# VHH binders against q9ybd5, part 6

Target 1, 159 residues: q9ybd5
Amino acid sequence: MEGEGLLVRKIRSGVVIDHIPPGRAFTMLKALGLLPPRGYRWRIAVVINAESSKLGRKDILKIEGYKPRQRDLEVLGIIAPGATFNVIEDYKVVEKVKLKLPEESQGVLRCPNPTCITRKEREKAVSKMVLVSQDPPAYRCVYCGTTVMGDEIHDLISP
Short names: E, the ipSAE of ESMFold2; O, the ipSAE of OpenDDE; V2, 0.75 times the mean of E and O plus 0.25 times the DockQ between their complexes.

## First folded at step 1 (VHH)

Design Q09 (framework vhh_6qgx_2)
Fold by ESMFold2-Fast, scan of step 1:
Structure Q09 (fold): chain B 159 residues (1-159), chain A 123 residues (1-123)
Amino acid sequence: as target 1 above (159 residues)
Amino acid sequence: QVQLVESGGGLVQAGGSLRLSCAASGFTFSSYAMAWFRRAPGKEREFVAAISTSGDYTFYTDSVKGRFTISRDHAKNTVSLQMNSLRPEDTAVYYCAKEVTYEDSGTYESDYWGQGTRVTVSA
């Protein structure tokens, strides 16, 4: 097939995340551990700030050959609730999931309170947050009660 | 009430050209992306082309890329599809659509459809 270049090429297998709020595709790549120097194992296409009839503007992320872990879906849901996660096999969408804020998150979000027991490496307490509001998004630490809201949550995603 | 009226279909020989037009009313035209879909005999409805709210971005299905051009005119509330180098496999009823969902996986859907205009391409 000849013709002009495409903005984004179709992938044979892997994942396509669509309807990502503008700018959050990079947040996703960082959280998944795929920003340079890491990530060279995968063929990755990123579209930033594209037109969208539903969102006005959107990002799109394609990761060829990638097989997501359950943690990855949780992380992606925290970053872009409402985005569409597509699993691709033989150029066809075989699974489509609307991402959502997880009700509970364990070992994924770091408590922002520096005096929290989960911030003390010696204590070995695993971070645990519970969703207390969806709009705006808000999580509360079950150990110290500290609440974090909105975009601040993204900074707390553990590597 | 949202209304989309397609026109410009007809009979044409392979290699010929047709220009389809869609007149939109009942909504703020400049605020929505617009698309064309088609349904060929014995097949399901498929995406053909879409144009962004600004008109700066266009999207095409692989089989029509380089042959079809979608455009819009905000002053006239119209979206058009210029079809060149037509082939018998382009024979279908063509539909104008509003509220297009852009799924980069290649699946497109719309909440609003026009009545359609018939295109028949003879060998």
Scores: ipSAE 0.006, ipTM 0.173, lowest interface PAE 9.6, mean pLDDT 79

Design Q10 (framework vhh_6qgx_2)
Fold by ESMFold2-Fast, scan of step 1:
Structure Q10 (fold): chain B 159 residues (1-159), chain A 125 residues (1-125)
Amino acid sequence: as target 1 above (159 residues)
Amino acid sequence: QVQLVESGGGLVQAGGSLRLSCAASGRTFSEYAMAWFRRAPGKEREFVAAISGSGGSTFYTDSVKGRFTISRDHAKNTVSLQMNSLRPEDTAVYYCAAGDSEWYFGTSEDEYDYWGQGTRVTVSA
């Protein structure tokens, strides 16, 4: 196999996520359901630990042909608050969004408490978490009060 | 602090050529995408050309393709725009811009964090 995926080019359409904290581009791919062996339908360029005047070091993620969902912005904001999300159409940036931690998250983050009502099939309660700290990031379950913080939050993102 | 300084502007007759140069000082820009934008009298700034941090990729707006060539010299920390077959409609103030994205260079002003003061190009009929 040649150097497929090693060439970085501007894209006609898709998304470019810039200013990602170092190491979190793969967390993003996992959360979007694109971490291999999935995601083969899109051309993906990943830059890890590049130099940044703003952050010192940054990751960059480019997904050609990807159509973002509203859920994606919420998920990506949880992983990399402060990163820049760019939507590309006809070779132009048509939307630029600074990602942020959502104030509350419904149906996206699973409560880690296995006895929580949101984990019980019979009760059918949808997970709801509220932001209780920005730095470090921390969310509290509305139903059982369990708090999850830091990088542990990323493991709770629903597929 | 980063500063960009353009040079090479002037008056030229239609069909003529000019080379614009942009010198970057402060932190090195050899790893960052660079672009040229222009603003004609009474109009908004528009994209002209861009070059990736590595210099391996270039992009041009349709109206200048085949006439303008963007290049960079990593040792001198400069980017140049060679303008051939100039037309009266190319009359504008030309701006050099540097972004914080070395892997994707766009056509939007929002992708560029540093800007020069501009150099005027006047093409007479």
Scores: ipSAE 0.000, ipTM 0.165, lowest interface PAE 12.5, mean pLDDT 78

Design Q11 (framework vhh_6qgx_2; at its last look DockQ between E and O 0.01; V2 from the best seeds 0.00; counts 0 for: pae E 17.6 > 2, placed apart)
Fold by ESMFold2-Fast, scan of step 1:
Formats: C-alpha cells, sequence, structure tokens
Structure Q11 (fold): chain B 159 residues (1-159), chain A 123 residues (1-123)
C-alpha cells in the first residue's frame, strides 16, 4: 500500500509519514525546519492530495536519511494525529508508530498571550501546555490559562 | 553480549537526594533510547523517566516531574537519574532499560534490562 500507484520511489533509509490529512505535509516540513531554504541537506518527496482507502485523500511525506527526535514525533502528532510514522531501513518498514496529540507539551508550543511569563525573554520559563480537547484539538497554557484550538495550534510550534 | 549495570542505590531520608547511574555495553548506545522503570514492594513495574537517542527529549511520570532529572553521556555510554526531594513513595527497585526507536512508555517494547538497584526512602 505504501508507494503503490504513486509516482515516488522507495527510500533505502529514513522516514515515511503516511495518511497525512490533505494539505498538512507542508505544515510538517515547516514545523521540522525543512522548508527551503532549509532542508537542502535532505532528499524529500512530497505527495499532496493522493487517493487513500483510509481517508479518501491523503498526503505522504518521505525524508531520506532523516533521523527524527522524539520532540519531532510530538510535533508531527500535533499536526496530524492519526497519521502513520514509518521508520525505514534497507527499504523495509522496521517500526510503525501511530501519531497522536500529546497529553502534555513542554518547550514545543509557544503561548500566544503576549503577557504570559513564558513570553518574557528574561524569565527563561519553558512553555507548558496540556491537552484539554481532542476534537477539536485544544491546548491550555498552565501558566496563564490561555487556550488555543484547531489549526491555530500549528502556528505556535517553536523551533 | 548486551549489559546494563545500575549503581547508586541506597538508603536515604525523606527530602534527601540520590543519583542513579546505568552503564551500557554491547550495543550502539547512540542509537538507543534509555529509560528508568521502578517496582515498589507488592506492585508492578512502572515507568519513571526516559531520554531519547539524541538526548534532546526527556519524559517523566507525573509523580517525579520537577524532582527527578534524566541525562545521558554518549562518551561514557551512561544514563543517569538525579533524584531530589525524595519521598517514602519513591521506595522501589529501579531498573535501567534500553530500546531502539520511538515508543518510550511501553514496558514490553524495551529490548534490554538491567538487574535493578534498590532505593529505600525512610520517613
Amino acid sequence: as target 1 above (159 residues)
Amino acid sequence: QVQLVESGGGLVQAGGSLRLSCAASGFTFSDYGMAWFRRAPGKEREFVAAIDWSGGSTFYTDSVKGRFTISRDHAKNTVSLQMNSLRPEDTAVYYCAAKPGYDYFSESAYDYWGQGTRVTVSA
């Protein structure tokens, strides 16, 4: 099923993220710091709006040679909960992870409230958000109580 | 010949500190995530803390957040757990564990385990 009927080659090693909701592959690349002019070190294949038996339509993202951190999986889960994260070695899927909204996020999501203590450069407080709703997705800042929902969450992902 | 060897356990009074260390050998340490689990008397083994292969992400169970700090030293092939503000409820045998990949919370997903080091916190 992976790569079947698509005009993209298999990768020898790296990661393949499948079952991405349509249009979110670029959101993922932005969040991972891989949009041009960055990302030039990686061989990246993006399929947008492909046919999917599971979702009707899907994006697929392949990043050859890329070894993500756990923080990267949390970021991807925020963008596309339910997507499938595949680790590839010697052209084979060696691990498959179903992405999900993390119940807590530390140092990943920036509070949008400009008066929050986490927004004050001198305080060095690390942002901390807790998941308060899965549908629609919503996170609440533990310091100031500000809640962010839906696609606005993606704009708050920190480098 | 994979080995995980824990050290640093002991008896300590409530409010005290201990530093646990785990020395790893027999696998490519930099490719593995490392974790600490514990088993209190009469209970099942539970997750305490984990650190990913890069050292860039750390995870803690709620009861130890802010008190325990996990770290790793790639040059020495060690993972450490700094335990501050210890409570009687922290009394347990602490186990070091290693796994490749990305599922850090599932006990059954860990490939390698140490024999454990005992921590006793007196009231």
Scores: ipSAE 0.089, ipTM 0.459, lowest interface PAE 5.0, mean pLDDT 84
Fold by OpenDDE, look of step 2:
Structure Q11 (fold): chain B 159 residues (1-159), chain A 123 residues (1-123)
Amino acid sequence: as target 1 above (159 residues)
Amino acid sequence: QVQLVESGGGLVQAGGSLRLSCAASGFTFSDYGMAWFRRAPGKEREFVAAIDWSGGSTFYTDSVKGRFTISRDHAKNTVSLQMNSLRPEDTAVYYCAAKPGYDYFSESAYDYWGQGTRVTVSA
């Protein structure tokens, strides 16, 4: 892990997300449902605009005691493709995952089209979005064809 | 411009040894697990060996355990596969791959692939 500037203690167990693009740490916390009051279940350190040799500036997120779900990796990949997801056990990194945009997102990204079948309460259709561009990030609804791109994708992440 | 370039393949007699090397560039090497896959003639590509980001953990398919050794050099951004006691059934094109995903064994867990190096083991 690369941490420069601010002193943050190591966590015994949990998750450290490094190389987060500046400003997206809180987006991650929100998307994961870890903002207060829910976030008080864990010990969370947020480092914003830390110096980064790779990115210039970066955010760092440490969540002690947090056990990630499979869905979490998808959510985090959507928010910060290229960030590094570190699993910590006994103060050691035991696994690294390079976050990436999922090729397909089911039940995570809602369709922004209010007339889409997936947005109708009477229907049982689960949202399904497919990646159509890496840069900028873009997803298309498999049902209605609506496409969303850029940072607005983050607003479509279902809790 | 991510690149994985394999080398070290060739023709070898059964019982012989080869050392494959893969040079990585264009990405942060230390953040990725690395693996070797192979595709034999007429067969699907299969997992051979993997090494985690730190080099502390290695994984092997059953058929190569005890014969193959995967290692990595962070200073040189390389991953190697030492292949001993080679068998005709080891004949394949061997591919180097970089892993961002959680699973070591699935092809889908790897985003970057080399062009492959051919290994031929004669009886």
Scores: ipSAE 0.021, ipTM 0.453, lowest interface PAE 3.1, mean pLDDT 90
Fold by ESMFold2, look of step 2:
Structure Q11 (fold): chain B 159 residues (1-159), chain A 123 residues (1-123)
Amino acid sequence: as target 1 above (159 residues)
Amino acid sequence: QVQLVESGGGLVQAGGSLRLSCAASGFTFSDYGMAWFRRAPGKEREFVAAIDWSGGSTFYTDSVKGRFTISRDHAKNTVSLQMNSLRPEDTAVYYCAAKPGYDYFSESAYDYWGQGTRVTVSA
């Protein structure tokens, strides 16, 4: 019986992101621009701090009708590597992707060095950050060599 | 009265650069996503780039990725399109558009449109 034992009803089409480390669902919504002051075009369900056999605790994000681009998948992989990204069509999972840290980020992660050539609006250089460690996550700017790691990486996602 | 006024268009050689600007007035700029569309001669208007209300997400059509950069300035109520490594196929009238929703690719989802600025890329 559908609905029995479910925290939130199934969506017909869109995206379900499962196994999100607790506390990161709203970071994802903000980074994707899905916290609008108006519009309400998207039906969004957020489950915070649910039980998880895999993680102990998790967040879950359901976004009805959402069709992300590859940049969005990169952003999600930076915020919650290891989370499960499910594409839903006709109430069924039609694609499942394990989110992962991208080996390089171009135009998504800003360099933390405020004097880097990529931070100057007159310059035309697009940021490029390369992964230098998986655990803890760490990225290094190809232009100035500055490295960022851990939770600070999330603050560098381009607005 | 809502107004979107594009500027910065012109004639440029292939490989060159232009920076388009769109000045917005008559609505709360920070509540809207902004986009650039273009209409090439003999073609329908097509999506080029978009930026969400906060500037946190940007989207680009595949043919301009890595060459064009969209940005917005909330203090000046402007959205800009930096166009580098221009090609003859980028020749078009470029339109600024605004919407409160997140379906950035559909032309019909945009509430407000500018009159356009012409970009011609020769070579």
Scores: ipSAE 0.000, ipTM 0.097, lowest interface PAE 17.6, mean pLDDT 80
ESMFold2 (binder alone), look of step 2: mean pLDDT 83; pTM 0.852

Design Q12 (framework vhh_6qgx_2)
Fold by ESMFold2-Fast, scan of step 1:
Structure Q12 (fold): chain B 159 residues (1-159), chain A 123 residues (1-123)
Amino acid sequence: as target 1 above (159 residues)
Amino acid sequence: QVQLVESGGGLVQAGGSLRLSCAASGFTFDSYAMAWFRRAPGKEREFVAAISGSGGYTFYTDSVKGRFTISRDHAKNTVSLQMNSLRPEDTAVYYCAADTGWYLESPSEYDYWGQGTRVTVSA
């Protein structure tokens, strides 16, 4: 069941991510480093595989008291383009973002090529990936030209 | 320490164009969202436009959508606001702001502010 039930309530402040494709809320928590018990600083509510008029089925993720970082929005956009990201203050939505695949990503996606300059500790190169296809999603490393596609992208998200 | 320096303000006639720039230093540029706010005489600061750390997401207040474009240059640590089809109602002091969090439309959530640059649009 969706929404605000007996065990899930409207939050005073924090983040609500809605219209997440089914099962990807777990991917989000893993990528953000918030899988239990790691999320003890925040009150987290997860609704998995609920009914949705827009998607048929959806996940919802609520993180009370969490102030999102710029990196978080990029990570979430990679995992669930089309999902709705809401920032809540005093029970009101103060910022609303429709997530999308970022056109460029720096320091977020690790190049899968082990010989890439960005994988060498002493070289100090920060990973930079550019979006080359939206369907399926695909990113290309600007340093070595390696391209990653589809669900493999989620495995490359830096902790 | 963190410093934001705006430039590009001036006097322009209605229908004209102007480009504002904000040079940022003293922090990890890519980890900060950057925004432009404006303040007309006797009013509070209001949101104009914002851009994410990577440049992948942009936000605009309704009154400037289609007329203004925000962009970043990561090599130069600069955020720019291209203002086209300017109107007298766009007259204000424009401020550059930076924040590590994601509260892009709330002025109180921004950690760092520039001094402002004045834009005057004549009828």
Scores: ipSAE 0.005, ipTM 0.184, lowest interface PAE 10.8, mean pLDDT 78

Design Q13 (framework vhh_6qgx_2)
Fold by ESMFold2-Fast, scan of step 1:
Structure Q13 (fold): chain B 159 residues (1-159), chain A 121 residues (1-121)
Amino acid sequence: as target 1 above (159 residues)
Amino acid sequence: QVQLVESGGGLVQAGGSLRLSCAASGFTFSSYYMAWFRRAPGKEREFVAAISDSGGSTFYTDSVKGRFTISRDHAKNTVSLQMNSLRPEDTAVYYCAADEWGYTLDSYAYWGQGTRVTVSA
């Protein structure tokens, strides 16, 4: 590399998500609503396709000043099960959470079936999906039985 | 309790070689970036080289690229800097540093005490 300016800066406070499967950091930014222009409130660093002893390759996402929200762990766990969510205060990790695929997801994943009652604006049914497979990840709609698998699940995350 | 202990410094003639080692303890070595920095007499501290947690990615400052090689040994919890074709300009105190996320100089969490390298003309 050309020098120290190419290394990612350490954050004083915020969150660091490590061990993200390669390419998923941008999926996370989209799901958290941090793509421009919305992301301007935070200083964001993205490392893509870095070396990892656990994964061979990984992404790292740093969001300086970001306060984690209740929904974040569920959403991020859907995108990158097994990734590590770190809360940073005073340059130190104060909390570390291993992300997991939630067994049930309500109001987070929309059913892709346009005929499903959860897709009808007039019907006020809240979407509910249940985990039916971890590898590959798969969720099934409890209302209509439609199943989604793998990367297609990420397209169903509500903003 | 975290410790980084450098060794291998000394006096060498221009064109010679030295191998620096850094022994790490008190943290999960395999999860940390390891780096070497140096401070020459009358100059500011500068980045020299870094190696990722897995050892698969390496970073070098332009002035040492092709001459220095950074490596790590997870079994021994050590990081090494092989310095070849040494120049008088490489004279400095060399510091080992560790951080979880591969940060710039100002952000490394742990630092060793340093080892002196003197390259005579």
Scores: ipSAE 0.000, ipTM 0.122, lowest interface PAE 13.1, mean pLDDT 79

Design Q14 (framework vhh_6qgx_2)
Fold by ESMFold2-Fast, scan of step 1:
Order: C-alpha cells, then sequence, then structure tokens
Structure Q14 (fold): chain B 159 residues (1-159), chain A 122 residues (1-122)
C-alpha cells in the first residue's frame, strides 16, 4: 500500500535473527550481554510476537554493526534451535545459518549442581555439557552427570 | 525507478481459481524475496505467501496452505500466486511486495505494488 512499507529500515551490516520463538528475543539479548540498554551503543530492532506462516508467531532480532563470536552461535542455538541467523553486508545476506542445539557446550552452560567441581572457584574447572536429547532439549554435565532439560537450560547460560 | 505491478484479480465463485501475477521493473529482483499480502474489507493487512530467491523456499499463512502456490520466474522478473479452492473469506485486495532480506516473510518489505482486487462470491 502507498504510505505503508518499512516499519524498520534495512541495515548495511550486522546480524538479523529470524524465526525466533515468541519472547525468546529478550533471552537472546540477555545472553549476548546486550541488556540492559544503559551503557551500550548498539542500534537494535526487536519485533516481538509477529505473525509467522511457519511458527504461527515469531520474534525477529536485528543488531546493526554486530560481529558474532563462535560462542554466540552456540548460545543462540541453545535458546532458539531452528531459528535463522543472517549475516548482513552491504544490505545483502552473505551468510545464512539455521541454528541448532550444539552437541557439546564448553564454558557456556553452568552446572546447576552446587557440589559439582565446575562450581568450585578454587578448582577452576571449565563447565562441559553434552546434548543427550533434542526433543525436549536436554544436556548432561560431563563431570557430575547432572541433567537439565527444557527451558531450564536457558537459566544456566553464563554471562 | 523500482515498480511492482499486480494483475489477475477479478470476480470468481467459491471453489474457483485465479492466478495473480506481479511484474517487477526498473531493477532485477533475482536476489530479493517476493511476497503476497492481502487486506480484506474492514481488516488489517495480512501475510499470504512468500518465496525466497535462494533455494526456492516458500512460506504460507495457515489459512491458504494447500490451496495457494507462490512461484517466480527470474528471467521475466515476475512472481505469481496460484489460488485454488477459493473461499468467500479470501475476498481482499492482494499486494505484491519485495524484500532485500530473503528471510522476511511478514515485515520489512522495501517495495510494494498498488494492489489487485479479488472477490469470491458464494
Amino acid sequence: as target 1 above (159 residues)
Amino acid sequence: QVQLVESGGGLVQAGGSLRLSCAASGRTFSDYAMAWFRRAPGKEREFVAAIYSSGGETFYTDSVKGRFTISRDHAKNTVSLQMNSLRPEDTAVYYCAADHYSFYEDTGYDYWGQGTRVTVSA
């Protein structure tokens, strides 16, 4: 329609994550260290609970100028397996990745067992979790065998 | 000047078929996602279908899955919407849209056509 079109302008460079389950864009921003807004210089657009032909409803997250780290793809895959991660350069999608649950996660997920060796500061052991189920998602600590599943996994993502 | 022009709208009886076409001019759209949206009388604009430039991936709103098929012809710079088993609730003005990011199916479209009217009678 004339006079309708772009609510949010296209970015020259950065990342756009599409097909995010409703509400998880906030979880992503927290996990990437981009919340709260005070003290950061990112230009971020968030669409929450938009209509989606595939998911019924979805979030979209757009971060201008953001350069993803390998850790970011692992974290985002844990939060929203099946979401589409797009790298934008010169207004074009130059890389497209379908996010997935990583088979192993090192230094990303904190073991919930307080007696685990990875929870003892003086031992300096790095957490390591292995994927044991995809539906529902479940991870097991390599050191103590504690298993976490479903949305509880998101609470264990280290800052 | 970039322009999208829709055609193929009209009056059809329930259960019938129509084929909408969208011709793009002023630019090659081979790297753009193309989509169809509609606005029914008294309703807000609704996503209908999208086709990505890469891999031919398609998306449809639930109410048209299995009935509508989106396709494109890169050589002719056109996108089409084949509408089968039409229902009175499909009555709307249908709009063609083009998006630079091939993953957007329902927001952020750069270019819009003027619309073509589809009326489905009982």
Scores: ipSAE 0.000, ipTM 0.145, lowest interface PAE 10.6, mean pLDDT 77

Design Q15 (framework vhh_6qgx_2)
Fold by ESMFold2-Fast, scan of step 1:
Structure Q15 (fold): chain B 159 residues (1-159), chain A 120 residues (1-120)
Amino acid sequence: as target 1 above (159 residues)
Amino acid sequence: QVQLVESGGGLVQAGGSLRLSCAASGFTFSNYWMAWFRRAPGKEREFVAAISSSGDSTFYTDSVKGRFTISRDHAKNTVSLQMNSLRPEDTAVYYCAAEYLGDYYSFDYWGQGTRVTVSA
């Protein structure tokens, strides 16, 4: 409600991901490798199903002390296109990025087809997926042509 | 009361240019990130461009990068979108949005939209 902001303190430094579709904050933690027992190095605050003028309801993820990697923006964009990624320094947002579905993804999404050349250990081919639909999100494997759609994509993110 | 009023939409031929403007009032403009979104007929609203509160950083969706330029004017409390090399696929209603920097509980404020039609 109107007291919601009083319950979650601002962070001095790290990242705040806002406007996450409800429930996807946990998907983000899993994809970043921060689900327990991992992630205990950082102070993590998760707000689930909060009010949002943009989405009606949203999740918010705060990771104090976390320094984002280039791969993280790509991964987070796959999970929550349209969410806002904020870099915090000295309690202030110093960088704000609107996440988007990457048009091409290499080495991030694992092809679900077990007979794909990228799944064969001996071949060592790097996974390469291309975006073929934004709504619903859909990626196609460049090597074998297998397409994955919607929430199934999130389970293919390499740890 | 926060108000965002878009203007500058209209009909233009493919390859032409159009400049959209958004007048902001009811908040401290210099503290807000400003963005443009669009919605084509039968499609979802998509991000187009954003500019940081200081004006030092700009972000674009890949389909408009190199063709569109976002800018802001603190003295006039306006954000503008210069659209060059327009394509029929750019046909949409364009919306101005304001997002507070530094408080993740802040609201997204939206304008009413301005229509852009690009003929082949």
Scores: ipSAE 0.000, ipTM 0.123, lowest interface PAE 15.8, mean pLDDT 79

Design Q16 (framework vhh_6qgx_2)
Fold by ESMFold2-Fast, scan of step 1:
Structure Q16 (fold): chain B 159 residues (1-159), chain A 119 residues (1-119)
Amino acid sequence: as target 1 above (159 residues)
Amino acid sequence: QVQLVESGGGLVQAGGSLRLSCAASGLTFSDYAMAWFRRAPGKEREFVAAISWSGGYTFYTDSVKGRFTISRDHAKNTVSLQMNSLRPEDTAVYYCAAYEDWSGTYDYWGQGTRVTVSA
């Protein structure tokens, strides 16, 4: 039943991200700029390592009052491809998006190679990475050819 | 304010080894990608090695690849450069640099440590 037995109450407005791989909900909060004290103005509920028929275990992230930006969907897709992003209005799901690894990412992933032209302020080159493998996830810098793979991609997410 | 301090430089014979270390005050290295640069007498500053903030990715200039190893110790707030099979051409002042991972808009530099490799 809706009114009783809920560990975490339903949100009136905001976002709910479900089917997050275990342990990645905090990575998402960091990438969105919502880790305390930055997240102080938001009501945030995090369920870590819950049971899931699809994944065995999952995280769930609820951010009440949050309005997503286009960048947010790309960043979250890099962190948790296959997770479900739900936009909530008046306690109802009004949008549902299955997150995916973007095929191309501009200004989101910083090339880790310090000799890359995108690392040089004076050159004004915007970082551009292309997806070269989905399993494991791998991105290649179009400027210098450096490839980054797996969980290390999360370390390169720019603000 | 932020300070980076290099140590471990010195005089060594060709074929020898040195370990350089960089320590920080005013920042935590786990929030930064770290790199080593060098400047030889009469030359421009050049890139030597870098390590991502997770420590999972390392990058080297071709001339040191296979001879130098960059590593980090989050508990000690240090980054190190192990230099093996040193050559006279490696003679330079070595600088530690920190790159902000969040914006890429601000770099911190140390004062340098001198390495001299004699033939």
Scores: ipSAE 0.000, ipTM 0.275, lowest interface PAE 14.0, mean pLDDT 79

Design R01 (framework vhh_brivekimig_d4)
Fold by ESMFold2-Fast, scan of step 1:
Structure R01 (fold): chain B 159 residues (1-159), chain A 119 residues (1-119)
Amino acid sequence: as target 1 above (159 residues)
Amino acid sequence: EVQLVESGGGVVQPGGSLRLSCAASGFTFSSYAMSWVRQAPGKGPEWVSSISGSGGSTLYADSVKGRFTISRDNSKNTLYLQMNSLRPEDTALYYCARDYEWLGSYDYSSQGTLVTVSS
């Protein structure tokens, strides 16, 4: 039943993000700062809208040579909670993380309220958002109380 | 559970040939791409070759392309590696590996089979 085993080029080291909701792979690349015109130092493979027994359809993102940072897991968890983040070394998975919506996010999500103190250059306050709902995803600004929900959250990820 | 048993290794002269086999059990063999990985003494693992679940597609490392041929017999749950024109640099422990989804990584728990090319 459709399980034939697809052949893909292997990577010796890097990151593979699997079970990404369809269409979110490019959102991830944008959030990680890996899209042109900034260029990127790593070889990247993207599979869009592939078949998945778990999701029906999925995206897959493979970044050869990329070293994951703590911020990466947080950002990716906001974009694709439930996706699988795999660290590859010597052709083996050495770390496997199920991405989750972070309970709290500091310096990653920008408050959408233009009157918030975190939006004022002179105040220098760092944004801080707390998770208030998982389904749908929702975050609340600790400074002004503004709440942001669903896909709008992705637009608030700091560049 | 998943079991992979390699065989066919041995000592051979430069320019010689060997055929490695890997008997697989504990999973639906035809549903997985399979790979050969080698590890030379004192070095890290090196991917050698991969074959799709149906056997319709193959990939080779540049170091072995044109000399090695990967194949499979899904009716026997067996993976093969035909090695021709062997060089001293091909001396290594050879492992067969099951490809786990789209990870680009290997899943194996085996002893490997030793190939020694006298120099």
Scores: ipSAE 0.231, ipTM 0.610, lowest interface PAE 3.7, mean pLDDT 84

Design R02 (framework vhh_brivekimig_d4)
Fold by ESMFold2-Fast, scan of step 1:
Structure R02 (fold): chain B 159 residues (1-159), chain A 119 residues (1-119)
Amino acid sequence: as target 1 above (159 residues)
Amino acid sequence: EVQLVESGGGVVQPGGSLRLSCAASGFTFSDYYMSWVRQAPGKGPEWVSSISSSGGDTLYADSVKGRFTISRDNSKNTLYLQMNSLRPEDTALYYCAKEWYDSGYLDYSSQGTLVTVSS
């Protein structure tokens, strides 16, 4: 089953996220709700700061038995645009997706403006952010116009 | 689009030799570690060997060490596997793969090449 010379054991089924910028694998686990005290039902392997011909260095995240949701691809794209999301079945990559910054995000990113209508408990307005810059990444709230940039965006991801 | 085309497989008797080739296109071949991975009938994929981008470093599975030799020609975008002293348990579909060395996963972008060692 296992290949010799591998950094960590390969999985039969689940997901493998490769080419993650160094340090972002833990950000991904937090955003997916897989850090303790949650997530213990999955077998998780994390490789931090491995050598990469493309990036110089990379993280790799393997989650055995995990079934991806559509929201997961959006969230992971926000955290690590350019990373590769692989769906594994019977030790083979059956689906490969290049992650990217979503053009718009609804219900995923919380507006940081405390006076925004989307922050008010009795309003039914769902957060909606639109991508306004890719480098650095920047999103603008559709309702109040507040812009959030760079790594600050990761702090706004709903649990 | 990444394309990997394996060739050189066939039927051989125990103790025989075969040389596999992999023609690569759609990426900068000389920038990547390349690997050979095999899948025996009814089994999962098994890593066989890897070679660094320059060809200066090679690594082999214990089951093939001393019998197989991996090499590459960056000017021709081609990966090779010289297989000597073949055994029935080497019977498998052989694939070449980029970036398999550290991630441990095979992206089946090709049909592979079949090696059958008959006793």
Scores: ipSAE 0.000, ipTM 0.171, lowest interface PAE 14.8, mean pLDDT 79

